# VHH binders against q9rc52, part 1

Every score and structure here is a prediction.

Target 1, 230 residues: q9rc52
Amino acid sequence: MTKLYKVLIIEDDFRVAQIQEQMVNDHPYFHVISTCRTGGEALDYLSEKAAALDLILLDVYIPDVKGLELLWAIREKFRDVDIMMVTAAKEVDTVQEALRGGIIDYLLKPVQKEVLHQRLDAYVQKRELFGERRQVSQEELDQLRQVQVRVQVGETPLPKGIDRLTLEKVVNALEEAETQGLTAMEGARLIGASRSTVRRYFEYLIHTKKAKAEVNYGDVGRPERRYFLC
Structure headers, positions and changes below count from the first letter of each chain, unless a header shows other numbers; Kabat numbers aren't used for antibody chains.
F, E and O are the ipSAE of ESMFold2-Fast, ESMFold2 and OpenDDE, as the mean of both directions, binder to target and target to binder. V2 is 0.75 times the mean of E and O plus 0.25 times the DockQ between their complexes.
[cut] stands for letters that were removed.

## First folded at step 1 (VHH)

Design a1 (framework vhh_7sr4_2)
Fold by ESMFold2-Fast, scan of step 1:
Structure a1 (fold): chain B 230 residues (1-230), chain A 118 residues (1-118)
Amino acid sequence: as target 1 above (230 residues)
Amino acid sequence: EVKLVESGGGLVQPGGSLRLSCAASGSIFSINAMGWYRQTPGKQRDLVADITSGGSTKYGDSVKGRFTISRDNTKNTVYLQMNSLKPEDTAVYYCAKDLYWGSRFDYWGQGTQVTVSS
């Protein structure tokens, strides 16, 4: 028998919750078993029903608690339920902190059905591959990781000359550099690519509004450009 | 540079115990999912155990009840406590970590050999 994953939606706007419920229920392997509008309602529901749940769709802002406060409360008491956050683009810093809290993924508002279903498909694959009885091959693991690579929410075809795995390495290097940023040479050393290749990826991230560059004038005669994530 | 360094492997008798450690550097450890995989010559890599940043754990069928995965975010380290070791547990054990920021990139350690033999 095919497994049906059970979903709880926590969203204060009834209309938004209804749309999300329809999108989830349109997926063959998922079913919404309840929707909650407040953190108190959600915690009460989880106290009775957490064992029956697989996944929570959690809005960042809930009236009686901020989304992060509810996330931490759920993580403290209901560790076996996976959480996917729903957030606006302006809340990227909040999403990064939520990842630290153990969320499985995030979605950008307004939720697009195709993007949601893509994330749900990845979730199913992960649950199947990481099941207790299944042996995972290196090839299967590599494919799963490749499918889950997203520099941004949603599917955008990558331009010619930009490889998804290399882009992921470049984004990771910039993220780990934090406020210090990276020069093209430093990035090249970290990912094992040429300086010109890394510069092409940095410029792509600038083009897509995910990175910025600043010129350092400390070296007389050779201004050095450093790249930072936005 | 993101680096995963495994330690604690070695030779043990059947029924013995080993504790593997994986120290992560060059990354924000606390927000990454961490896992242990193993590979025997001529076979594909198998999931041993994984742990989310929130602490939820999953185990491979053959090790459930014998192995325990844990993490210490203050030390940027993930552990695998292996009890009641069997000859079938002989393999190279690899530590893996996910990328931060909603993108996935699987970093792998060099691997550490575990041999269970009389």
Scores: ipSAE 0.000, ipTM 0.107, lowest interface PAE 19.2, mean pLDDT 74

Design a10 (framework vhh_7sr4_2)
Fold by ESMFold2-Fast, scan of step 1:
Structure a10 (fold): chain B 230 residues (1-230), chain A 121 residues (1-121)
Amino acid sequence: as target 1 above (230 residues)
Amino acid sequence: EVKLVESGGGLVQPGGSLRLSCAASGSIFSINAMGWYRQTPGKQRDLVADIYSGGSTKYGDSVKGRFTISRDNTKNTVYLQMNSLKPEDTAVYYCAKHPYGFLSEDEYDYWGQGTQVTVSS
């Protein structure tokens, strides 16, 4: 059996909502059951239909509500519905507050179909993982709940998931690679850690402005990140 | 514990065709974005094709127009149809699954041991 996830779109621009609806419906596991243009309309819809709903795509700007009031109203009254927010780049601070408020993910405007589908794929993975009666590993939880942090390397404390000894090994490996740089796979092989672990450390170094990444798009291959110390 | 098992490789003459399959099994039966990669001895793995859960695809330049990737989500299987095979296509072919989260968006986890494709007269 194919499991279908039912989606509500809350978006005040009718053209944007139409495009988002078509992109969602193009995914085989998801179906848009309604589109609302205001917070009042959305809350009225949810009071009747929330039990049939899995996911809300919520625009950060909705004209009849202030800031994140609609998000907080939905979380308070309709706890079983997941929320994914759609936002302009200038609203990054608002997105950070929303993540602490328990949204499942976010998308940047203009929404690209392939990016939306990647986020929807991740949502399916998360629902299936938590639906099973099995022990969930710390590594699996870390991947699902990984939050980017902008912390200086060498400050105390380091963020959770970043170990000082492992960080030193990662920095040393990048220093030895010099101008050639390293992929996450190459780094994993060198220090004896998983690719996911080394990638986490490389991304941490980028966020602390100690490293940079470059992507090659011209090869027979997907875009691949190669990491370098600054 | 998820396993990916590749099959369908073999020896074929130039101009021939093969269809590769990758079946997922284990305690978690979800397939996210999937890809086919190939590797020749002494070289890094190169992307052959990607397919997202919604059906969007991307191909490597050397195989575009000759290879087709597809998936069957009800069977947890991804396929690679290879037509007009050339000696240069000789490689071990691997399927890969996208891991969770943004940190893995540009890389895949490799689970299988691969399947050998040899194109020679």
Scores: ipSAE 0.000, ipTM 0.134, lowest interface PAE 16.1, mean pLDDT 73

Design a16 (framework vhh_7sr4_2)
Fold by ESMFold2-Fast, scan of step 1:
Parts: C-alpha cells; structure tokens; sequence
Structure a16 (fold): chain B 230 residues (1-230), chain A 118 residues (1-118)
C-alpha cells in the first residue's frame, strides 16, 4: 500500500512554516514530523531522526547559514533524504547550485497549495517507481527528467486575491514609510483599498520574506501590527 | 464566525500551576495555527506560545521550560499548561487563531486573568 511520507520543514518564518505544515498535512500521503527554524536545529534533528525522514522542505534564507551552505551540509551527512527547495530566491545561480546539490524540486514562494500538492504527487510517483525495483526503463527515466526540468520553466502566478498592480502600490507605500512602517489601516488610507485587502497584501509580503511585522502592544486594548519592508 | 472562549484563569501562589483552555468554534479550526499571548499592565503584549495544526511549537523566551502548549483538534481546543508560576507571569492571557490565507492572526479571545501572588 501507499506509504506515509515524513516531512521536515526548515523555515525561519513561523507563519510561513505554519502555512506550509497545513498544506503538507492536508495531503493524504504526507505528514510533517518537525519544523526547524535554524540550520543548527535542523542538523541536530537529522543526526537523530534522518532514517525516519523522507523529505525536507528547505528555504535558502535561514539566519544562521549563508546561501546554500545548509543544503551542502545536509548532502555531506544525510544523502538519503530528499530535499525540495521552498524559497523566495529567484536568482538563476541559486537555482542552478541547488540543482547541482541534487534537490528534487524548487518552489518559489508564495507557494499555492495546489502547486505544492502536484509536486508532492510527482514525488510519490517517483518513490513508487524506485521503491520495489532494481532496474528502470528509458521511458520511465524520461518522465523523471521532465519533473526536474519543470523547475526552470514557466511563470509563477500570483495567488488568488493578489493583484499585481495593487501589490506594486502596497510595496511602494511600504518603501515610502521606510523605518516607520505602516499599519493595515494606514496602508488602506494611502492606496484607497479596504483594511482587510491591504492586510492580505502585507501578509503575502511577509510570506515571501519581503516584509516583516512587529506588534504595537500599548495599554490601548487591541494589539496592532505594523509592517516593514525586509 | 470563529469564536474563541478562554477558561482556567485565576489566583495561584508562586510555584503553583494552572491549565488554560481555549475552545474554538468554526469550520476551519483544525487547520488553523493557535496561540497564547499575554499582556501585563505597563508592558506590551508578548508571545507566550504558538502551535501549528500538526503540533510544531514556538515559545516566548520567558516561559520556555515552564509552559507547554498543546491542542486537541477533535475538541477544537488549545491548552496552555503553566508550571512553576512566578509573580512576573501575572497577566491577562489571550487565545488567538491564525488564518490560512496570508492573513494576520486576527481572531482573539476576550482574555482570562492569571494572578500569581502570595
């Protein structure tokens, strides 16, 4: 029967990790067994649990490591664990380096659930193809090669509810606010959109690691989030 | 649509324990991230604990090793087990539920008072 694949998420942003965990666990054949926020945590976890692990979702932007050094550290010691990149890093040289590191897929943030599930489905097919066999056909190899090439072709669409023109306005407003940042209400007033709409765009930017939020917790009842670029 | 109802707060002596509960109603609870924040008079509200749908946790530095967050998705409830309570833990504790779709954690309970004093 079909195996339940065990996933480790390595992602610094707690909200992004939460969303990814929900998306993965919503797939019938996958389960997240842990989430690590640093390279140190990840390497410690792998030292004890790598044998039980099938797949790592790995971000490029991890605070205690530079570039893809965590990918290479994992490859040096834990070769049997598959790695799928999930990152905002779009640079061709970063993608090429990751592919040379033997990753199985490369996903650009923000990741749509449907796209992630399609890549997880492809992963299941690959594992089932190799699981019980010592030899494969050329036709089967050609199918696997198509999956790898796919990471370098095609345009990443914006998610439903995020419009390119409105996103540009939101980014420009945050740039103008500089170190002072913006609340969702302030952003709504600046661009002429609803508070809930601007909040959605701000959270999208956090998800793509282009913005951050800090909470203003005064003695005035309700807490208020303030958003900043990077 | 999502409502959060907190319980379990009260007065306890230093070194004591309390268990807070937060009951959520709404069709998407089992896949939402859940958390606890606290606010003390004269201070900003801060993170106590967060938990994902699958059970991954994050704790505020001041409570690590003493507090444990957990969830029961069949009961739509999140818990905070508070051990080795200190006077500095005195605060109003708020339950929160995150959204799935690139949104802030905008669902908040009314808060429950925890007082640690002799």
Amino acid sequence: as target 1 above (230 residues)
Amino acid sequence: EVKLVESGGGLVQPGGSLRLSCAASGSIFSINAMGWYRQTPGKQRDLVADITSGGSTKYGDSVKGRFTISRDNTKNTVYLQMNSLKPEDTAVYYCTAGRLWYEEMDYWGQGTQVTVSS
Scores: ipSAE 0.000, ipTM 0.249, lowest interface PAE 11.4, mean pLDDT 79

Design a3 (framework vhh_7sr4_2)
Fold by ESMFold2-Fast, scan of step 1:
Structure a3 (fold): chain B 230 residues (1-230), chain A 118 residues (1-118)
Amino acid sequence: as target 1 above (230 residues)
Amino acid sequence: EVKLVESGGGLVQPGGSLRLSCAASGSIFSIYAMGWYRQTPGKQRDLVADISSGGSTKYGDSVKGRFTISRDNTKNTVYLQMNSLKPEDTAVYYCARGPYYLDSFDYWGQGTQVTVSS
């Protein structure tokens, strides 16, 4: 029935690895089966377990490896495992080299859970498209290409109707409100937008698990929905 | 290949009810956001309702309190229960599948016509 994708994390920092493992394991279709701290450990693990692996989360900054040497070593011997970079390395040359290595995505630290889950969802779509079919149509390839282009830039894509500048203003207003929170009307007054616009942004933040809402019932029958940052 | 097939549209009198169904095939249904949009001639598609993988719902202002979106992951189906239908609800209704968050949809059905007329 539901396929469970097996993940290996290659990450030198114990705390970062633990956070990544928790985020991956929170996804219904993924499970971390091991974590390695060095390139030597990773290559030893892959020599025994590569056939059981679907995806590697790989950092650039690994102590016993220079640059992307570990990426290329994995590509030489373990062709069937997919690689997603999760790293602080922002240099254009590093990103370009990783893309030439056939990685499926490049994520910049610190990684947000919702961003990681979006990329994992895209991975599931790709595996569904290719895993059960012998042939693909141009339409299917175009749809895959659209998803691939989106995930390769390493930024959280915003849905239609959500503007990054307006989202920043909405988040800032909620941060300043702290424990008192904001109604859509109060938010609208603070940022100079319509009530329906601000409510759309508040609901987006709830969907991405960055905000929550509580309903307070007043004497005169109109429930007041109040929004708070998580 | 992901395919969405809408059903349940038709002709109904004002004040009546219809239940739309959208059957999804070719993908794992439970992890995706699902939604309903509608389009009237000469206008762009408008959000009617959407539902996240976790069951959180969002409704267009004109349908709140009258329409209910739900999903059945065992049947790979999303539903739109439409009550207290008005002539203004006349439109082609489209089912959509999102990747992982609300307001972003990458697959669409062919649409089903709903006509509210006396």
Scores: ipSAE 0.000, ipTM 0.107, lowest interface PAE 18.4, mean pLDDT 78

Design a8 (framework vhh_7sr4_2)
Fold by ESMFold2-Fast, scan of step 1:
Structure a8 (fold): chain B 230 residues (1-230), chain A 120 residues (1-120)
Amino acid sequence: as target 1 above (230 residues)
Amino acid sequence: EVKLVESGGGLVQPGGSLRLSCAASGSIFSYNAMGWYRQTPGKQRDLVADISSGGSTKYGDSVKGRFTISRDNTKNTVYLQMNSLKPEDTAVYYCAAGLYYSGRWEYDYWGQGTQVTVSS
């Protein structure tokens, strides 16, 4: 039985809102039920429909209510609705305040569809874990923490030897290869890096559970390791 | 709301260079992937190069090593530096703005195009 999660988009720019709506609706378990351009529209909508709503995509830059003040107004009255920030605001203080407001995720514009879908998948896992349960075990909490770490890995500090620009190139190459995947040598050719460098990035993606590897044992020589995005 | 205006096209001899510019107006430039496509008469548009907001680039196989895409967010402009031009590079070049979806670019905004002719 398929659960359909209902989404409200709060975004002043009609074009940005349309793009976000398309990306959300492309996910099989999510549907945008409304788009609001102002804080007043959003609060009015929530007063009538909050009980039927699962998730809000919220921008910081809303004209009639100061960005984070709208977050706090929603939290004051509508605690059961989850909020995911989708915004250009990169300031550490803004991110920290939003996290203290109990948001489930923070996405920087421009949003890639695959990144949004990964965050939505993690949200589904959270909702399924908590379902009708009144209590959770430590094991279940550990599983939730692992999912959150995987979903937010792109926003964590990168380890020594992993450069963000190179990581993005590696991820893009894997996305383009899709079902065929890439060997480290193939990836090295596509991004103009050494095989050892690309292998390091592929292994990092496996460690952060964003990629998987399959070994194909040929008739001759060493096994070929091929990498795929999850 | 978003408008894209290309410039820098023209006639050049084989082996020459051109730099195309695409000026974007409107609030979404910094939030979009930007790309260059080209079209010859009677054929579909082909990817020349694109660049994400984070700076990740992709090139069409026929232009790799010869063309370089870059962006300047302070000027709301994307550039295509074309080196070692060949007659087969002759086409109308279009600037595009959009989002990256599942290993492919979906472009919702397109410029009017600029003609590049490589001929002796």
Scores: ipSAE 0.000, ipTM 0.100, lowest interface PAE 19.0, mean pLDDT 76

Design f1 (framework vhh_etentamig_d1)
Fold by ESMFold2-Fast, scan of step 1:
Structure f1 (fold): chain B 230 residues (1-230), chain A 120 residues (1-120)
Amino acid sequence: as target 1 above (230 residues)
Amino acid sequence: EVQLLESGGGLVQPGGSLRLSCAASGFTFSSYAMSWVRQAPGKGPEWVSGISGSGGSTYYADSVKGRFTISRDNSKNTLYLQMNSLRAEDTAVYYCAKDLRWELPYFDYRGQGTLVTVSS
């Protein structure tokens, strides 16, 4: 059987929420059913729709809620919904509190789409193994636990779509561009790959703090993003 | 206006192969996940396979895992389905779909579809 997982995004920044929604919807098995910008909106939504919801992407910094109070409020009332936290920094105290709150995963901003998709893939595997209350082998449980433990201690696996040779070519192209940087299209031309492929590698480099991007805000509808090595 | 045009179907013998194509226009192809959905004679639509906008993630129904391969070429706005080891039960009209739709009957397959008949 196939299943579509329903996602709620709780994020007060419209642009960040839109980017996350696009990334989630790009995954074949997931669909964002709503976005909420405040804790109050989220709790109201959950009061009516929690039974239809599988996963919440929850930002740590929500204006109407202090710290992780929203996480604890959701756990008190809606314990069957899984939560994946999104935060701007590696904060030991925040990570520890979130783990005590029972989150299934932890992501660092800026969220790279390929990293998010790997976590969503792991989530699907977990739900399919446990969703029907079937017996789970020790080997299956160990695999799922190992992935989650790596996430919890801040270790992330290399994205499935990133290969060593192509990554090296992308880094070399950015090094040659120096202060001028490269758009995804310019990078694609230089290394002989598609624009979407090069953008995926550029975004991976940003996630790993090896690159930065400048966004053209004056060219709505024809955005140009230039990438630079850090 | 979103336009999807499927092609590549035909008559093939059991164990044979076919490659389906879907030409997409009217939207930013690389920004959307795409799916293949089929409808066999006398049955409702069945989701077959899905692919992320970047092509980095692919997914398959259990009935086709190991036999079908979904892929895309974002430079050509084209979605593909490579079908190997075809079986009589694969006989259906195949549709490509913008975004993934699991809940039936809610998706409107705007393409004409391409007929695949697996018969000796």
Scores: ipSAE 0.000, ipTM 0.123, lowest interface PAE 19.0, mean pLDDT 73

Design f11 (framework vhh_etentamig_d1)
Fold by ESMFold2-Fast, scan of step 1:
Structure f11 (fold): chain B 230 residues (1-230), chain A 123 residues (1-123)
Amino acid sequence: as target 1 above (230 residues)
Amino acid sequence: EVQLLESGGGLVQPGGSLRLSCAASGFTFSRYAMSWVRQAPGKGPEWVSGISGSGGSTYYADSVKGRFTISRDNSKNTLYLQMNSLRAEDTAVYYCARDEGYYDFWSGPLDYRGQGTLVTVSS
């Protein structure tokens, strides 16, 4: 069954909010039910209408709150509403904090209608997968979650300076690169760590014989060290 | 150092209830989505339930929907799993896991670092 998803826009610029409302309403499965210009207005609205709401489009730059305080206030009080960020804020720290707050997506302004619609389509797909009457198979769950064992007490103790979670991210990045491999700089970009940190993890994988490195001599510049899973 | 310590497991009869706890330390607990993962003897890990950093969104595997409830107390850095109407097939070691996704709740792998707590459902 097709459901009409209800959206709240929290955006202090009335004109920007109106444009976002038009883009959302142009999608056949979504409808904006309200627009709030302040954190106070948003929290008041949610106190009465959160149960009817599916998705919030949230800006970082709201005049009566600092940083992502409104995101955290919404998350503490309203359990069944998803949040998608639509903001000019592109600082890595802000993006990481929002992701930790469990947002479903992060869009940079100015947002393109086609991009927004693609993200809304992905949201519909996920909601349908987890619908009340639909069974999700173990294969579908495994594909979405990529569950892996990361117990601290095990047969393979890690040396100091190597974090099991970061090691997993490094291994996953190398797996996705396949035959192309990764330089330390490319790995740093993908996992959000420093080049020296990623190089340390790559060298650890070489030491444990799970990866290898090759030097590529390009036509211009210095030879480049690339890392590959064995 | 990130630490997760599970507790509350034990032997229980079919139809019984147990409440599992996970004490977290070494990171800002409220900033991370958390999950419960279980592993039965001789089987691979199975995702059971997940909760967002604030507790605003909860998700369940179909095998436990309606029987298990996930919750968290961010003031105590503790995650909970209330398990009702337990069945023999729920027998497993239960692990507390931190979600390290990039874009949303379902992206990326789960990191379960604790020793786990054993739940045995038998008559």
Scores: ipSAE 0.000, ipTM 0.100, lowest interface PAE 19.0, mean pLDDT 77

Design f5 (framework vhh_etentamig_d1)
Fold by ESMFold2-Fast, scan of step 1:
Structure f5 (fold): chain B 230 residues (1-230), chain A 120 residues (1-120)
Amino acid sequence: as target 1 above (230 residues)
Amino acid sequence: EVQLLESGGGLVQPGGSLRLSCAASGFTFSNYAMSWVRQAPGKGPEWVSGISYSGGSTYYADSVKGRFTISRDNSKNTLYLQMNSLRAEDTAVYYCAKDRSWYLGSFDYRGQGTLVTVSS
């Protein structure tokens, strides 16, 4: 809640960038840490500072790149930074496709301060709800369900031996088990897979920090490992 | 191609009942959470109800809790909404929606909708 979100502006018109910087900095939870005028400058900056950034405001038209090439280059190299695009009305169809590729939102030129602040407020709410796995209240769920859906695509490729559909089944089983958790054998029975397969998926979820395990030591049997969603 | 096809809407008297169905295809239905969303004339969409991939967990908006029942038949790839004690304010186009994953949170597809009118 108290976090200050750090913004990079990529915009080739210096005056437009200054206006956008002022508008962003007028928001209590956001601060512009730099502005870049070219794709090359932006990629150089990100190579040093991407870990300090939360959000990029990216103009659709940057002179040293064509189309969405800069967006795709940033997504390939710097996956942890969110991108909001700034576009002219004519380019909206192109930006709609970019939304399916994982940008967080877009703004129409000319940028209006009130509209920008509404989008930044929505970004803060989204970060608070989805920044870490947490229980969602019924009221929060109702609010989420009222929005028009964006189709989201493009996640990190899964390692060899981990299948997305099987992973979703494993996660589903852990969710339905709630606070009780599951052993690998219990999970295997629920999804119709082998114990060794389910254990592999449980360990993958631990590796990705989406699950945890606890061991119960008893005199009567060997210790059992029980898995829980984080 | 993901397809969701709603049916069962119509004209009903206040206090009456309707059962909506949604036929799903193009994805493994049993792996995803599903929801019903409605949109009344001149208003934005309102989430009505959701159900987990297995049917083990169900959720309802306060406006319909105790009157509506969501269910699913994974063997038939079909989602249902049983609507009882209908009120004039339930008048809306009802949409079947597929969640992005097993977990209820956001949709990635919705159907064409089926109109429910509660009036004399």
Scores: ipSAE 0.000, ipTM 0.123, lowest interface PAE 17.2, mean pLDDT 74

Design f8 (framework vhh_etentamig_d1)
Fold by ESMFold2-Fast, scan of step 1:
Structure f8 (fold): chain B 230 residues (1-230), chain A 122 residues (1-122)
Amino acid sequence: as target 1 above (230 residues)
Amino acid sequence: EVQLLESGGGLVQPGGSLRLSCAASGFTFSSYAMSWVRQAPGKGPEWVSGISGSGDSTYYADSVKGRFTISRDNSKNTLYLQMNSLRAEDTAVYYCAKGEWLSYDYYGMDVRGQGTLVTVSS
C-alpha cells in the first residue's frame, strides 16, 4: 500500500518556499499541505495539524527563531513528525549537531529537484521498511478507530516488509535458541527464508526492544552477529 | 532482496589506515544514499558517514571528520570508507547501510550487512 506523505515547509523566503513546494509536489508520493515563514507560524500550525503531517522541510535560519532552537521546540511537543533540514554550506556544523539529535536528513542550498527526490525516495524506503505503519487509507483509518474504541489494547500494524506469520516464525526460532542465540544465517536455515530477510526481522525486534545482538569476535574481519530475545 | 557485504577490516596500530568496502546488490544502487555505521564492544550503534546516491554530497560524524572519507563507485555497486589516523576509540564492527542518516532513536533499523571488524591496538 502506497501512502501520500504530507509535508510542511518552513522557509522565510517565499520564492524559495514556492520552488521547494513545486519540487516536492512533483514527487508522486509527497504533497505539501502548508508553508510557514516564521517559527511562530510553524508552531501554531503544528498545534492544529501535526497529526496529519509526516515530514518538515526546515530552513536552518528563520528570522524570529534560530533553526536549531525551532528544531528543539518541535521535538519537545511534536515527537512523531520527521524533520529534514535545508542549509547553506556555512551552517553545516549546526546541522551536524542536529543530526546527532535525530533529524532524518539535510539538503544543501540551492536545492536541486533530482537531489531532493533522491532524499525523498530514501525517506519512503525507511518509512515503508521499518517504521510503524501509522498512515493508512481513509477506510483503514476509520476501521482502526472503530477497533480502538472497542478494545483496551489494539494491535499495532506492522511496518512494510515485516509479515506477521514470518515474524512469529522468527520469534519462535529465537525462543527455542534460548541463551545460545541465532546468527542471521542460522535463522534463515531454520525459517526457510533468506539471510537478508531474517536479519531484517531480527533488527526489527531489536528496534522494538524485544531482542538484542552481540558480536562474536572469533575471526578478525569476519565477525558473526548473534541475536537473542530480551 | 537487498544484500550488503562488508570487507576490509583488520588489526591496525594507532595512526594507521584501512579502507573498507561494501558490495551491494538487490536494488538500484545509484538511486539510494548509503551510510557507514559502527558499533564498539558494549556500546550502541553510532552513525559514522553518509553519501548521496550520486556521490556529490558527503557527511561525517564529528568524531571522524577530517580523518575518514566516504566514496562510492556506482558502476561497481560498491561503497567505500577510507579511514586514516586511526585511534583506539575507532575499534568497532563497521556496517554498510542502505539509506541516509541511520538513527536508532527514531525509526526501525535500515538494512545493513553483517559487518567487518576493525581493531586499533598497539
Scores: ipSAE 0.000, ipTM 0.111, lowest interface PAE 18.0, mean pLDDT 74

